VH-VL binders against Type II restriction enzyme NspV (nspVR). Designs and how they scored, part 2

Target 1, 219 residues: Type II restriction enzyme NspV (nspVR), of Nostoc sp. (p35677)
Amino acid sequence: TILTIEALRTEAAIFSAAESIHPEPLLYGVTDGKAVGTYIEQKFRLYLKEHYEFVQGNSASGIDFPGLLVDVKVTSIRQPQSSCPFKSARQKIFGLGYSLLIFVYDKIDNSTNRTATLNILHTIYVSAERTADFQMTRGIRNILANEGNKDDLIAFMSDRNLPVDEIEAGNVADEILRNPPMQGFLTISNALQWRLQYGRVIERAGQEDGILTVYRNNP

## First folded at step 6 (VH-VL; framework fv_roledumab)

Design d15 (from b1 with heavy chain S56D)
Fold by ESMFold2-Fast, scan of step 6:
Structure d15 (fold): chain C 219 residues (1-219), chain A 123 residues (1-123), chain B 107 residues (1-107)
Amino acid sequence: as target 1 above (219 residues)
Amino acid sequence: QVQLVESGGGVVQPGRSLRLSCTASGFTFSDYAMHWVRQAPAKGLEWVAVIWYDGDNKYYADSVKGRFTFSRDNSQDTLYLQLNSLRPEDTAVYYCARHPLYSGSKYGAFDIWGQGTMVTVSS
Amino acid sequence: AIRMTQSPSSFSASTGDRVTITCRASQDISSYVAWYQQKSGKAPKFLIYAASTLQSGVPSRFSGSGSGTDFTLTINSLQSEDFATYYCQQYYSTPYTFGQGTRVEIT
């Protein structure tokens, strides 16, 4: 059977519950977030391959599930952020162009047994239209609500250090007026600090349209 | 189709070195952690070492730590075990084995084994 | 290290027999135990994982059970190709450890 977004979310919940209680010897003492992230991403992908057909991402595609327009992110609750390839300043306003499936873990090392458990505290689905920068979209939406014009938008984007030249700023402002953005919920660093921060997404999961709690570990 | 083939074993005097190789075929080698397991003549199985998919993390049994070095070359689908300061008690058949770390419900068990290569350490 | 102890070390059986091999862990390992079959001169063959889940392609006469510290491998109606040494293995904690093996010999 072909993998769908709905099946992806359902399987992510099942996977998260099982992973949260799995003691893994090979993760004991591992502190590298990249290694932990790759472990979860590859394990989940192979889990799905047992029962579904889907197009797998690679270095060239840039996202894990190009056929579904979904990228998987794995992050620690202690530092809920990840790297993001910088494509365009427009992503801060209109979103990344794909949805996110985010696994948020708390890693617990057991020195007696020399195992580590990745307690998945949250698995969250963020719709593509909600992946824009929170501050940028909040400010733009406020300007539009107060009947601001193109110059107001250009000034705001400049004040927020959006990395665009004057010509592109004008083009983006025109597009905003034509297609007003939705409120985004990520924190996206500028071109020199290409980080996605997930704190607000974790806080607001289940409370906002397009930000779904796929799984939450019951204490 | 899916197979592991070990080579490099032989007869060597105590204190000398050998390098074992294990070549994988029929699967995506870089998706799997890999193990070495040994078996002395007429004895049971003894775990030796594990290496993660990218070669980033390695764990060794106490009996070989500091003497054996594990490495992998994902571009060549090949695993290496460097045996240094060999002792008579290292005499065994050495198997490479696949750890399906990322293979769903059976991660952690050794699902594919090579045929083994014999290392004899004698004076 | 978690010690895995098998019982018995060896025994004789005839084709058609129902045989049972036990494995005890020195501490609670939940269900993280695998079973392997090894024929003389050959590499081990993967039979069972997660204490009771049969690997694809393994005959249904093989079954596993147990959790915590006590585990069992059962072969219902032993066949001629089943005369071999059987090993349990825990994969709950490093270092990974095997039982000492149980040799099933023809009577």
Scores: ipSAE 0.120, ipTM 0.626, lowest interface PAE 6.2, mean pLDDT 87

Design d16 (from b1 with heavy chain V50L)
Fold by ESMFold2-Fast, scan of step 6:
Order: structure tokens, then sequence, then C-alpha cells
Structure d16 (fold): chain C 219 residues (1-219), chain A 123 residues (1-123), chain B 107 residues (1-107)
């Protein structure tokens, strides 16, 4: 059986429930978020391999499921964010070009048993069209709704410090007028490197088209 | 055929070093965490070390911490255990064993074992 | 560290006998117990995981039971190839620990 996006979501829910109660000695005392992320990603991949055929991602492809255009993100509820390579300012407006499957965990170490449990609080699917920056797309959509023109868009992008020169800004504005963006729900910022922040996605899951609650642990 | 083959054992003087190897075949080596387990002559099994599937995390028994180093080369399907500052009590058959990162309720059990390689530390 | 204690240390038996080996954990380890068989001069062979689940290819005369702190391995009708040393192992937490072994000897 070939893995589909629907099967991926269904399996992610089952996987999340099982992980939330699993005591794991390999993670006891592990504080590195990258190591925890790698653990979940690898474990989920092996879980899927037992029953499905799919194309595996690698460093060159840049995403975990290139055949499905889905990338897996694993993040702590304490800092619900991840880094990603900066490809283009255009991603803040039109989205990343792929969907996200986000596992949000609360890691609990048990010193008596020397185990750690990854309590998966949320597993959320964000369709590719919803992966743009919330504030950028809100402002652009408001300008378009009020019949704004190319110069209005260029001025707005400049005011929001979008990293584009004059020629690129003009080209992006033309693209916006030709292909208006959907409302995005990520916060995309570049403090030291490109960051995706998931707070709004966690809040709005199940309430917005294209942002699905795959799994939710009881609060 | 799924197989693990250890090598590198021998007879050494106390304080010397040995490097043990374990070559895997018949499975996707890079998907599996791996263990070293030892057994002294006429004694029981003693867990020595664990290495994650990608080499990122390593765990050691207290008896060998600071003396033994575990590593792996996924491109060669090979495991290594560097034994430093060997003591007579390190005399044992050393086995490598497989631990899948996820395999239902088998998780953490040692499902495939090598034939072992003998390390003797004596004068 | 979780201590695993096996009893008895050795068991004298004949073919056809029912053999029961016990293993006690120093704390609750749920069902995270594996059992291994080791014949003289050979590597251990994986028999049972999750306290009671037989590994593929293991004869049905072998069975495991238990939960929490007390576990048993039973061989319900000993065959000549079953004379060996048996080990329990907890995989609930690191460091992973084994029982001291139970030797099943021919009478």
Amino acid sequence: as target 1 above (219 residues)
Amino acid sequence: QVQLVESGGGVVQPGRSLRLSCTASGFTFSDYAMHWVRQAPAKGLEWVALIWYDGSNKYYADSVKGRFTFSRDNSQDTLYLQLNSLRPEDTAVYYCARHPLYSGSKYGAFDIWGQGTMVTVSS
Amino acid sequence: AIRMTQSPSSFSASTGDRVTITCRASQDISSYVAWYQQKSGKAPKFLIYAASTLQSGVPSRFSGSGSGTDFTLTINSLQSEDFATYYCQQYYSTPYTFGQGTRVEIT
C-alpha cells in the first residue's frame, strides 16, 4: 500500500497516542531539541515503513516526504518553533511550497526510572497554502480588498522589511496582483537564521480551513 | 541472511588497547541502534554500551565509562568498540547485538546477536 | 540500576519435564522483559519479548508470563536441545540489566 496524505495523518494520530505514554530510556537526560526531533522523525518513519511504500527524503530533497510534499516538524511546547533555510522572501507571501506535519511535545524525565516520555500535546497538519507569514498575508489581503495597486504593495513590503531590492519588490507585487495569496498562519522571522513559529497554528488548529488537528492530548 | 560478525579480539597485557569491529549484513544497518554485550568466562551477560542509529547518542555501563568508546560507520555497515586501559576483569567474549529504534514491543530487546570475539587480558 | 534476580541458579531435569524459571525485578518494569537461551560456546538466542510474546521461529513449548516485578519462563516439555542457560533482561530503563542466569542441566 502506497502512503497518502490521509493515511499519513491517520497514522500520525495513532503514533502520537502511543508515544505520549511510552517511557523511553534512550531520551533520559537528553536536552538537545535536534536529538529529540531526530528520534521522533526516525521512529515515525520506521513505523510507517512497516505498512506503506513511500519516497524517503534526504538532505538534498530538503523535506521528509517529497512524494507527498510534506515536511515533518518536531518541536517543544516550551518553544514551539523550528529553524529552516532561507530560500526566498517570497515564502512569507506564498508559503513554503510544502505542507507541514507538526508534532508538539512536552518532554518529561523520570529520574527514579531513568526514562523520558514525550507527551505529544498536539499533532497538526498545515496545508501548503497556509504556510505563509500571518502578518504579511493579512496586510497584503487587506490592501487587495481595498483595491490597492502595485505601489501600495511595494510600500507595504518595504514597511514590513521584506528582504527584497526594488526590482524584486516590483516582481513580487506583480505576482501578488496576478495570484493573490491565501491567509497564512505561521510567524516567519529571521533573528539569526530563518525561523518558523507555530503558536498561532496551535491555537487555530481545527478552526481554519487547511489547518487540521490530527491529534490532541487531553489538557 | 541477517548477520553480525565481530572481529578484533585477542590476548593483551593489562593497560593495553584493542579495537573491536562488528560488520552487519542483510538489513538496513542505519535504521538500528546497536549494543555491545560481554560475558566473562563462566559468568553471565553484562550490557556494555548502546549507540543510536545515527551515532548521535551513546550510553555506557558505569564499569567501562571513560575507557571504552563506541562508534559506527553507516556507510560501511560497521560498528566499532575501542577498548582502552584494559584490566583483567575486562576478559570476556564481546558480542554486538541489534536494537531497533521502533519495532512494536520488541523495542529495547536484543533480537540479533553476533558470534562474539574473545578478549583476554592477562600477563 | 534495576536489579534482575533469577531463581533457581540451576535446575536438574529430564526430557519431557516441565521447567519454570523465575525472574524478579527490583522495581516495576511493566512488561519490558526479554528472555534468551544460551548453549555452551554459542551466542544467546532471542526467545521472548514483552514478557509473553514468542519471537518468530521459537517453539511453542516455550512461554512467558508476568507483569510488574515478577516474571516466569516455562518450557512445558523439555527436549534434548533445551538444556542450556536462560537469561532474563529488562529493557524498561538504562542501564539494561540481565539476570544472573539459570542453568538447565540433564539429570
Scores: ipSAE 0.006, ipTM 0.574, lowest interface PAE 8.9, mean pLDDT 86

Design d17 (from b1 with heavy chain V50F)
Fold by ESMFold2-Fast, scan of step 6:
Structure d17 (fold): chain C 219 residues (1-219), chain A 123 residues (1-123), chain B 107 residues (1-107)
Amino acid sequence: as target 1 above (219 residues)
Amino acid sequence: QVQLVESGGGVVQPGRSLRLSCTASGFTFSDYAMHWVRQAPAKGLEWVAFIWYDGSNKYYADSVKGRFTFSRDNSQDTLYLQLNSLRPEDTAVYYCARHPLYSGSKYGAFDIWGQGTMVTVSS
Amino acid sequence: AIRMTQSPSSFSASTGDRVTITCRASQDISSYVAWYQQKSGKAPKFLIYAASTLQSGVPSRFSGSGSGTDFTLTINSLQSEDFATYYCQQYYSTPYTFGQGTRVEIT
């Protein structure tokens, strides 16, 4: 059976529920977020390989599921963020070009058993068009709502330190006027290597078009 | 066919070193965490060490901490166990074994074992 | 460390007998127990995981049961090829630990 986006979301929910109650001795005392993230990502990928056919990502593709245009992110509820390679300043306005499947965990160490449990609090799907920067898209959309022109957009992008020269800024402004962006819900920071922050996505999951609660553990 | 083959065992005097190797074939080696388990003559099985699939996390039994070092080369499908400051009590057959990650109920069981390599520490 | 204690240490049985080996954990390990068979001069062979699930290719005469602290391996209708030492292993907590083994001698 070929893996689809719908199957991916369904399997992520099942995986999240099972993982939330699994005591893992190999993560006891581990504080490295990268190690925890890689563990969940690898385990989920291998879980899917048992029942589905799909193209696996690699360094060249830059994302985990290139055939589906989905990247998997794993983050702690305490620091809900990850790094992202900078491709283009345009991505802050129009989105990353791929959807996100985000596992948000709360790691609980049990000293009596010497195990750690990754309680998956949220598993969230963010459609590609919602992966732009929240503040950039909000500001641009406000300018457009007030009948702003190309110069207003260029000034705004400059004020927000978008890493574009004058020619590129003009081209982006023209594109915005032709194809206004949707409201993005990520916080994207740092010009050379982007940090993606997921706090707003976690808060708004299930309440915004294109931001789906795949799984949520009850309080 | 899925297979693990150990090598590098031998006879050494106390205080010396040996390097054990384990070569994997028939599966995607980089997808699996791996273990070393040993068995002294006429004794039971004793877990020695664990290494994560990318080599980032390692765990050692208290009896070997500080003396044994575990590593892996995923490009060569090979595990290494460096045995330093060997003691007579380290005399055993050393097995490498595979750790499946993808099944919660099967995770942590050793599903594939090598045939072992004998380490003898005697004067 | 979780101590795994097997009983008996050894015993003899005839072909066709039903044999039970027990394994006791020093604390609650849920169902995170595996069983292995080791024949003289050979590497251990994986038999059972999650206390009761047979590994692919293992004969149906083998079965496991138990949860918490008490676990059993049963061999229904012993065969001559079942002469071996059997080990339980917990994989609930590090360090991973094995029972001391039970040697089954078929008479």
Scores: ipSAE 0.123, ipTM 0.634, lowest interface PAE 5.6, mean pLDDT 87

Design d18 (from b1 with heavy chain Y59W)
Fold by ESMFold2-Fast, scan of step 6:
Structure d18 (fold): chain C 219 residues (1-219), chain A 123 residues (1-123), chain B 107 residues (1-107)
Amino acid sequence: as target 1 above (219 residues)
Amino acid sequence: QVQLVESGGGVVQPGRSLRLSCTASGFTFSDYAMHWVRQAPAKGLEWVAVIWYDGSNKWYADSVKGRFTFSRDNSQDTLYLQLNSLRPEDTAVYYCARHPLYSGSKYGAFDIWGQGTMVTVSS
Amino acid sequence: AIRMTQSPSSFSASTGDRVTITCRASQDISSYVAWYQQKSGKAPKFLIYAASTLQSGVPSRFSGSGSGTDFTLTINSLQSEDFATYYCQQYYSTPYTFGQGTRVEIT
């Protein structure tokens, strides 16, 4: 059976429920968020490989499911954020170009049993069109709603410190006018590498088109 | 076919060192945690060490901590166990074994074992 | 460390017998128990995981049961190839521990 986005979401829910109660001795005392993240990503990939055919990510693609245009993100509820490959400032406006499947965990170490459990509090699917920066897209959409022109867009992007020169800003403004962006729901910071913050996505999951609650364990 | 093949065992004097190897084939080696398990002559199985799928974390039995070093080379599908300061009580057949992160309902059990390699530490 | 205690240490049996081996954990390990068969001079062979799930290719005469602290391996109608030493193992917590083994010998 070929893996589809619908099957991916369904399996992620099943996986999240099982993982939330699984005691794992190999995670006991592990504090490195990257190590915890890669553990979940690899375990989920192996889980899927038992039953589905799909194209795996590689160094060229840079995302976990290139055939589905989905990248998996794993993050702690204590700091619900992750790194993101930096391709273009345009991604703040038009989105990352791929959807996100986000596992948000709370890690609980049990010293009596010397095991750790990754309690998956939220598993959220964010469609590609919703992966742009919230503030940037809100401001742009407001300008367009008030019939703003190219110069208004360039001024706004400059005020928001979008990392483009004036020529590129003009090109982006033209593209916005031709293809208005949807409202994004990530917070995207530009430093040496992009950081994606998921607080708003966690809050709005199930209440916005394209932001789906796949699984929630938050009684 | 999925298999593990150990090598590097032999007869060695107390206080010396040996390096054991385990070569994996037929599966994606980097997706699995790996174990070493030993068995002294006429005795039962004793867990020795585990190494995480990427080599970043390692756990050792108290009896070998500080003397044995576990490593892996995922590019060559090979596992290594460096045995230092060997003692007569380390005499055993050493097996490498696979620990699936997930493989259906088999999570965590040692599902694939090598044939073993004999380490003899003369008194 | 979690201690795994098997009983009996050894016993004699004949082909056709129903054989039961028990394994007790020193603390609750849920269902995180595996069973292995080891023949003289050979590596252990994986039989059962999650206390009761039979590995593919293992004959249906083998079965496992139990949860918490008490576990059993049953061989229904023992065959000549089943004379071996059997080990239980917990994989709930490190250090991973095995039972001392139960040797099933021909009568």
Scores: ipSAE 0.351, ipTM 0.698, lowest interface PAE 3.5, mean pLDDT 88

Design d19 (from b1 with heavy chain H99G)
Fold by ESMFold2-Fast, scan of step 6:
Structure d19 (fold): chain C 219 residues (1-219), chain A 123 residues (1-123), chain B 107 residues (1-107)
Amino acid sequence: as target 1 above (219 residues)
Amino acid sequence: QVQLVESGGGVVQPGRSLRLSCTASGFTFSDYAMHWVRQAPAKGLEWVAVIWYDGSNKYYADSVKGRFTFSRDNSQDTLYLQLNSLRPEDTAVYYCARGPLYSGSKYGAFDIWGQGTMVTVSS
Amino acid sequence: AIRMTQSPSSFSASTGDRVTITCRASQDISSYVAWYQQKSGKAPKFLIYAASTLQSGVPSRFSGSGSGTDFTLTINSLQSEDFATYYCQQYYSTPYTFGQGTRVEIT
């Protein structure tokens, strides 16, 4: 059976429930978020491989499910963020170009059993159109709602330090006027290496189109 | 065809060392946690150690802690178990076994086993 | 360490018999129990995981049940190839531990 986005979400919910009560000896005392993230991503991928056919990601594609245009992110509830390669300033406005499946965990170490449990508090699906920067898209949409023009958009992007030159800024402004962006829900830093922050996505899951609660420990 | 093939067993005197190897084929080796399980003659199964899929984390049974060292080379699809300070009670068939890292239902169970290699520690 | 106790230590049985083997954990291990079959001179064969889920390719005459501390392996209609030693294993926490084994012998 070929893996679909609907099946991906359904399986992620089942996986999250099972993982939330699974005591894992190999994670006891592990504090490295990257190691924990890799464990969940790998375990979920192999869970899917048991029953589904799909194209696996590699370094060149940069995402876990290139055939579905979905990337998996794993993050701690204590610091719900991850790194993201810098590709294009347009991504802050129009989104990353792929959807996200985000596992948010609270890790609990049990010293008596010498195991750790990754209590998955939230598993959230974010559609590609919702992966843009929240502040950038909020401001742009407000300008458009108040009948702002191309110069207003260029000034706003400059004020928010969008990394584009004058010509590119004009082209992006023209594109915005032709194809207004949807409200994004990520926080994307302006640094050379982008950081994605998921606090708002966690807060708004299930309350916004394109931001789905796949699994939640408290309904 | 999924296979695990072990080597390195033999007969040694107490206090000596042996190095066991286990070569994997037919699956993506780097996707799996791997285990060693042993069985003394006419006795039951005893778990020895586990190593995470990338080699970053390892756990050992108390009976072998400090004497045995587990490692893996994902580029060669091979596991190694270094047995030091061997004792007569370490005499057993040593199996390498695969632990799936995909379902909580199976993680920690052993779905594929090697043929076993005999380690005899005698005086 | 979690202790796994199997009973009985051995059975004498005939083909066609219904055979049950029990396994008791010294503490609550939810459903994290696997069962293995081992024939003389061979490596163990994976039968059941999560207390009751059959591994692909295992005949339907094998079944598992239980949760918490008490678990059972059942062979509904014993076949000649089923004469072997059976082991339960908990994988709730390290160190992973096995029962002592149950030998199923022909009468």
Scores: ipSAE 0.005, ipTM 0.521, lowest interface PAE 11.7, mean pLDDT 86

Design d20 (from b1 with heavy chain H99V)
Fold by ESMFold2-Fast, scan of step 6:
Structure d20 (fold): chain C 219 residues (1-219), chain A 123 residues (1-123), chain B 107 residues (1-107)
Amino acid sequence: as target 1 above (219 residues)
Amino acid sequence: QVQLVESGGGVVQPGRSLRLSCTASGFTFSDYAMHWVRQAPAKGLEWVAVIWYDGSNKYYADSVKGRFTFSRDNSQDTLYLQLNSLRPEDTAVYYCARVPLYSGSKYGAFDIWGQGTMVTVSS
Amino acid sequence: AIRMTQSPSSFSASTGDRVTITCRASQDISSYVAWYQQKSGKAPKFLIYAASTLQSGVPSRFSGSGSGTDFTLTINSLQSEDFATYYCQQYYSTPYTFGQGTRVEIT
């Protein structure tokens, strides 16, 4: 059977419930978020391979499920953020170009049996059109709602320090006027590498179109 | 077709060393945590060690800790177990075994075993 | 370490018999028990995981039950290929531990 986005979400819920009660000796004392993230991503991929056919991601595709346009993110509830390749400033306005499946864990180490449990508190699906920056899209949408023009958009992008030169800013403003963006729900900070922050997505899951609660354990 | 094949066993005197190998085929070796399990003649099974899928983390049974070293070469689909300071009580058939790395109900059960390699430590 | 104790250590049986092997954990291990069959000179063969789930390809005459500390492997209508040693294993926590084994011998 070919893996679909619907099946992916269903399986992610089942996987999250099982992982939340699994004591794992190989993670005891591990503090590296990358190692924990890789563990979950690999284990989930192998879980899916038991029942489904799908195209696996590689360095060229840049995302975990290129056939579905979905990237998996794993993050701690204590610091719900991850790195993101910097491809284009336009992504802060129009979204990443792919959907996100986000596993948010709370890692608990048990010193008595020397195991760790990754309590998956939230598993959230964010549709591609909702992956833009919240503040950037809110400001742009407000300008458009108040009959703002190209110069207003350029000034706003400059005030928000969007990393574009004057010519690119003009081109982006023209594109916004032709194709207004949807409200995004990520916080995207730019530096040498983009950081995606998931706090708002966690808060709004199940309450916004395109932001789905796939799994949530009991408090 | 999934297969694990051990080699490197033999007869050695106490205090000597051996290096065991386990070659995997028929599956994506780098996706799996791997274990060594041993069995003394006419006795039961005893867990020896585990190595993470990328080789970055390892755990050993107390009986072998400090004497045995587990490693893997994912480019060659091969596991290695270096046995140092061997004792008569280390005499056993040594198996490499695979653990499925998906959902919690199956993780920790050994679904694929090699045929074993015999290590005899005697004077 | 969690101690796994099997009973009986061995017994004689005939083809067609219903065979029951018991495994007891020294502490609550939920359902994290696997069962293996080992024939003389061979590697162990995976039979059951999660106390009661039969591995694909294993004959339906094999079944497992139990939770917490007491677990049972049953072979309904023993066949000639079933004469072997059976091991339970806990995988609730490391170090993983096995029962001492139960040998099922032909009468």
Scores: ipSAE 0.012, ipTM 0.548, lowest interface PAE 9.0, mean pLDDT 86

Design d21 (from b1 with heavy chain H99D P100R)
Fold by ESMFold2-Fast, scan of step 6:
Structure d21 (fold): chain C 219 residues (1-219), chain A 123 residues (1-123), chain B 107 residues (1-107)
Amino acid sequence: as target 1 above (219 residues)
Amino acid sequence: QVQLVESGGGVVQPGRSLRLSCTASGFTFSDYAMHWVRQAPAKGLEWVAVIWYDGSNKYYADSVKGRFTFSRDNSQDTLYLQLNSLRPEDTAVYYCARDRLYSGSKYGAFDIWGQGTMVTVSS
Amino acid sequence: AIRMTQSPSSFSASTGDRVTITCRASQDISSYVAWYQQKSGKAPKFLIYAASTLQSGVPSRFSGSGSGTDFTLTINSLQSEDFATYYCQQYYSTPYTFGQGTRVEIT
C-alpha cells in the first residue's frame, strides 16, 4: 500500500482523534514546543508505517514526506506558530514549495496522574500554493489588479522590508509579472529568524480553496 | 567582482585527510547559504553539502556523511570543508558555490561558482 | 533522493539549429529546476532558475519550460559558443541532485 495525500489526510484525522484523549506521562510538565512537536511527528510517522509505504524524510530532505511534497507542523493553540528555517524572498511570494499538514494542540497537564494530553483542536492541510505570506501576496495581487508595473512591485517589496538587494528585487518583480502568485494564507514574520504563523489558516480552514479542515475538535 | 576562490586540494593516499578552503569576495558573505559541489574526472556534477548563512544548519550527501565536515567563518569570508577518511571515489574537482537568493537559508540554484580545486585520492 | 534524468546523453548539432534538452524528475518538484552550462575545463555557468527564469546576462536564445516532473531547456539558434555540456538540477529538497548531463557537440 502506497501512501497518498488523501490517505495522509484521512489517517491524520483518525490519529488526531485518538491522540486527543491519550494521557502521556513523558509530556507531563514539558513546556518545550520542540519536544512536543517531535513527539507528535514521530508518533504519527510510526502510526503511518504500520499501514503504508512511503519515502521518509530526514535532515537532508528537509521535509517529512518528500514523495508527497508535504511537511508536518505541530503547534500550540496558545502560540500557533513554528520556526521557519528559510529566509528566501521567493517563499514569501510563491510559497514554500510544499504543502503543510498542521497539528494544532492544546496541552493539558493532569497533576493527579502526572500525565499530559495533547488535545488536537485542529488538523489543517494547506496546499503548497497557499503557503506564501498573506500580506505580501495580498499587496502584490492588489498592485497587479490595478495594473501596477515592475517599479511598483519593487517599491512595495522595499516597504515590506523583503530581504533582497536591488538586483534581486528586480529579478523577483520580473518573476511576479510573468507568474502572478496566488493568495497565501501563512504569516511569515521578518525577524531575526522567520516564523510561520498559523492563526489565519486556523480561522479559515474549510472556508478557502486549498486550506482543508482535516480534523476539528471545538469543545 | 563577485568571486569565490578554492584552495587546499592535492594528492593523498586513501584514509588520509585534506582541508579545503573557499574565500569569498565582492558580496556580503554572511547573508548567503553556501555549497560544495564536486565533479569526478569525466563525470557529472554531484552535490556534496550545504551550510546555511549563519552556520546553524548543515546537510551532507549520504556518500560523505560522517567523513566530511563543513564550516564557515563569516568574519573572514571563508568556507572550510574538512575531508577525512578519503577514498578513491572522492577523487574530483571540488567547487564552492553560492546559493542564488540573498539571505537565503534555503538552498537553491547556484549563481556563483569558484574555479574548483582538484582532490586526487590514489595509492 | 530525487533522481534527475536527462535525455539525450549527447548529440551533434550545427550552428543555427534549435536544440532541446529534456530533464525528468522522479517526483513532483514544482518549478524548482535550474540549468547550467559547462565548457571544457571550466566551472559551470548558471543559466536558468525556477524552470524558466533567465539569469541576468544569459542570451535570450536560451529558454526553459516545464513544471512538475518534465522540464526542457531550449536553445533557439545555436551559436558556436553554445557547444558545451548542460546540466539540470533540482533544488526542491536536499540532497540536491543533478541530471547526468547532455553534451552538445559540433557536427
Scores: ipSAE 0.000, ipTM 0.407, lowest interface PAE 19.2, mean pLDDT 85

Design d22 (from b1 with heavy chain P100G)
Fold by ESMFold2-Fast, scan of step 6:
Structure d22 (fold): chain C 219 residues (1-219), chain A 123 residues (1-123), chain B 107 residues (1-107)
Amino acid sequence: as target 1 above (219 residues)
Amino acid sequence: QVQLVESGGGVVQPGRSLRLSCTASGFTFSDYAMHWVRQAPAKGLEWVAVIWYDGSNKYYADSVKGRFTFSRDNSQDTLYLQLNSLRPEDTAVYYCARHGLYSGSKYGAFDIWGQGTMVTVSS
Amino acid sequence: AIRMTQSPSSFSASTGDRVTITCRASQDISSYVAWYQQKSGKAPKFLIYAASTLQSGVPSRFSGSGSGTDFTLTINSLQSEDFATYYCQQYYSTPYTFGQGTRVEIT
């Protein structure tokens, strides 16, 4: 059976429930967020491989499920963010070009048993159209709603320090007018190494089109 | 066919070193954490060490900490156990075993074992 | 470390017997117990995981039960190929620990 986005979400919910109660000795005392993230991503991938066929991501594809255009993100509830390669300023406006499946965990170490449990508090699916920067898309959409023109868009992008030159800014503005962006719900930090911040999608999951609660655990 | 094959055992004098290898075939080696387990003649099984799928995290039994070093080469589908400062009580058959943590539903049981390689430490 | 204690350490049995081996953990390990069979001169063979789930290919005469601290391996009708040493193992916590083994000998 070929893996679909619908099956991916269903399996992620089942996986999240099982992980939330699983005591894992190999994670006891591990504080490195990258190691924890890799553990969940690898375990989920192997969980899926038992029953589904899918194309595995690699360095060339840049995302975990290239056939589905979905990337998996794993983050702590204490710091719900992840790093993102700096690819294009356009991603702040039009989105990343792929959907996100986000596992948000609360790691609890049990010193008596020397185990750690990754309590998956939220598993959220963010459609590709919703992966743009919240503030950039809010401002652009407000300009368009008030019948703003190309110059208004270029001025706004400049004011927000979008890293594009004059020619690029003009081309992006033309594209916005031709194909207006949807409201994005990520915060994409304007740093040398981009950070995706997930606080808003955690808050709004299940309440916005394209931001789905796949799994939610009561605190 | 899923298989693990150990090699490198032999007879060695106390204080010397040996390097054990375990070659995997028939599965995606880089997806699995791996273990070494030993068994002294006429005794039970004793866990020795575990290494994560990418080699980043390692845990050792107290009896071997500081003397044994675990490593892996995912490009060659091979595990290595460097045994230093060997003692007569290290005499055992050494098995490599696959950790079920990253094999879907099994999560932590040792589901595949090699045939073992004998290490004898004697004068 | 979690201590795993098996009982008995050895016993004699005949083909057709129903045999039980008990394994006790020094603390609650939920259902994170595996059982292995080892024949003389051979590597251990995986039998059971999660206390009660049979590995594919293991005969149905083998069964496991228990949770928490007390676990049992049962062989319903012992066959000649079942004379071996059996080990329980917890995989709840590091360091991983095995029981001392139970040797099932022919009468």
Scores: ipSAE 0.346, ipTM 0.714, lowest interface PAE 3.9, mean pLDDT 88

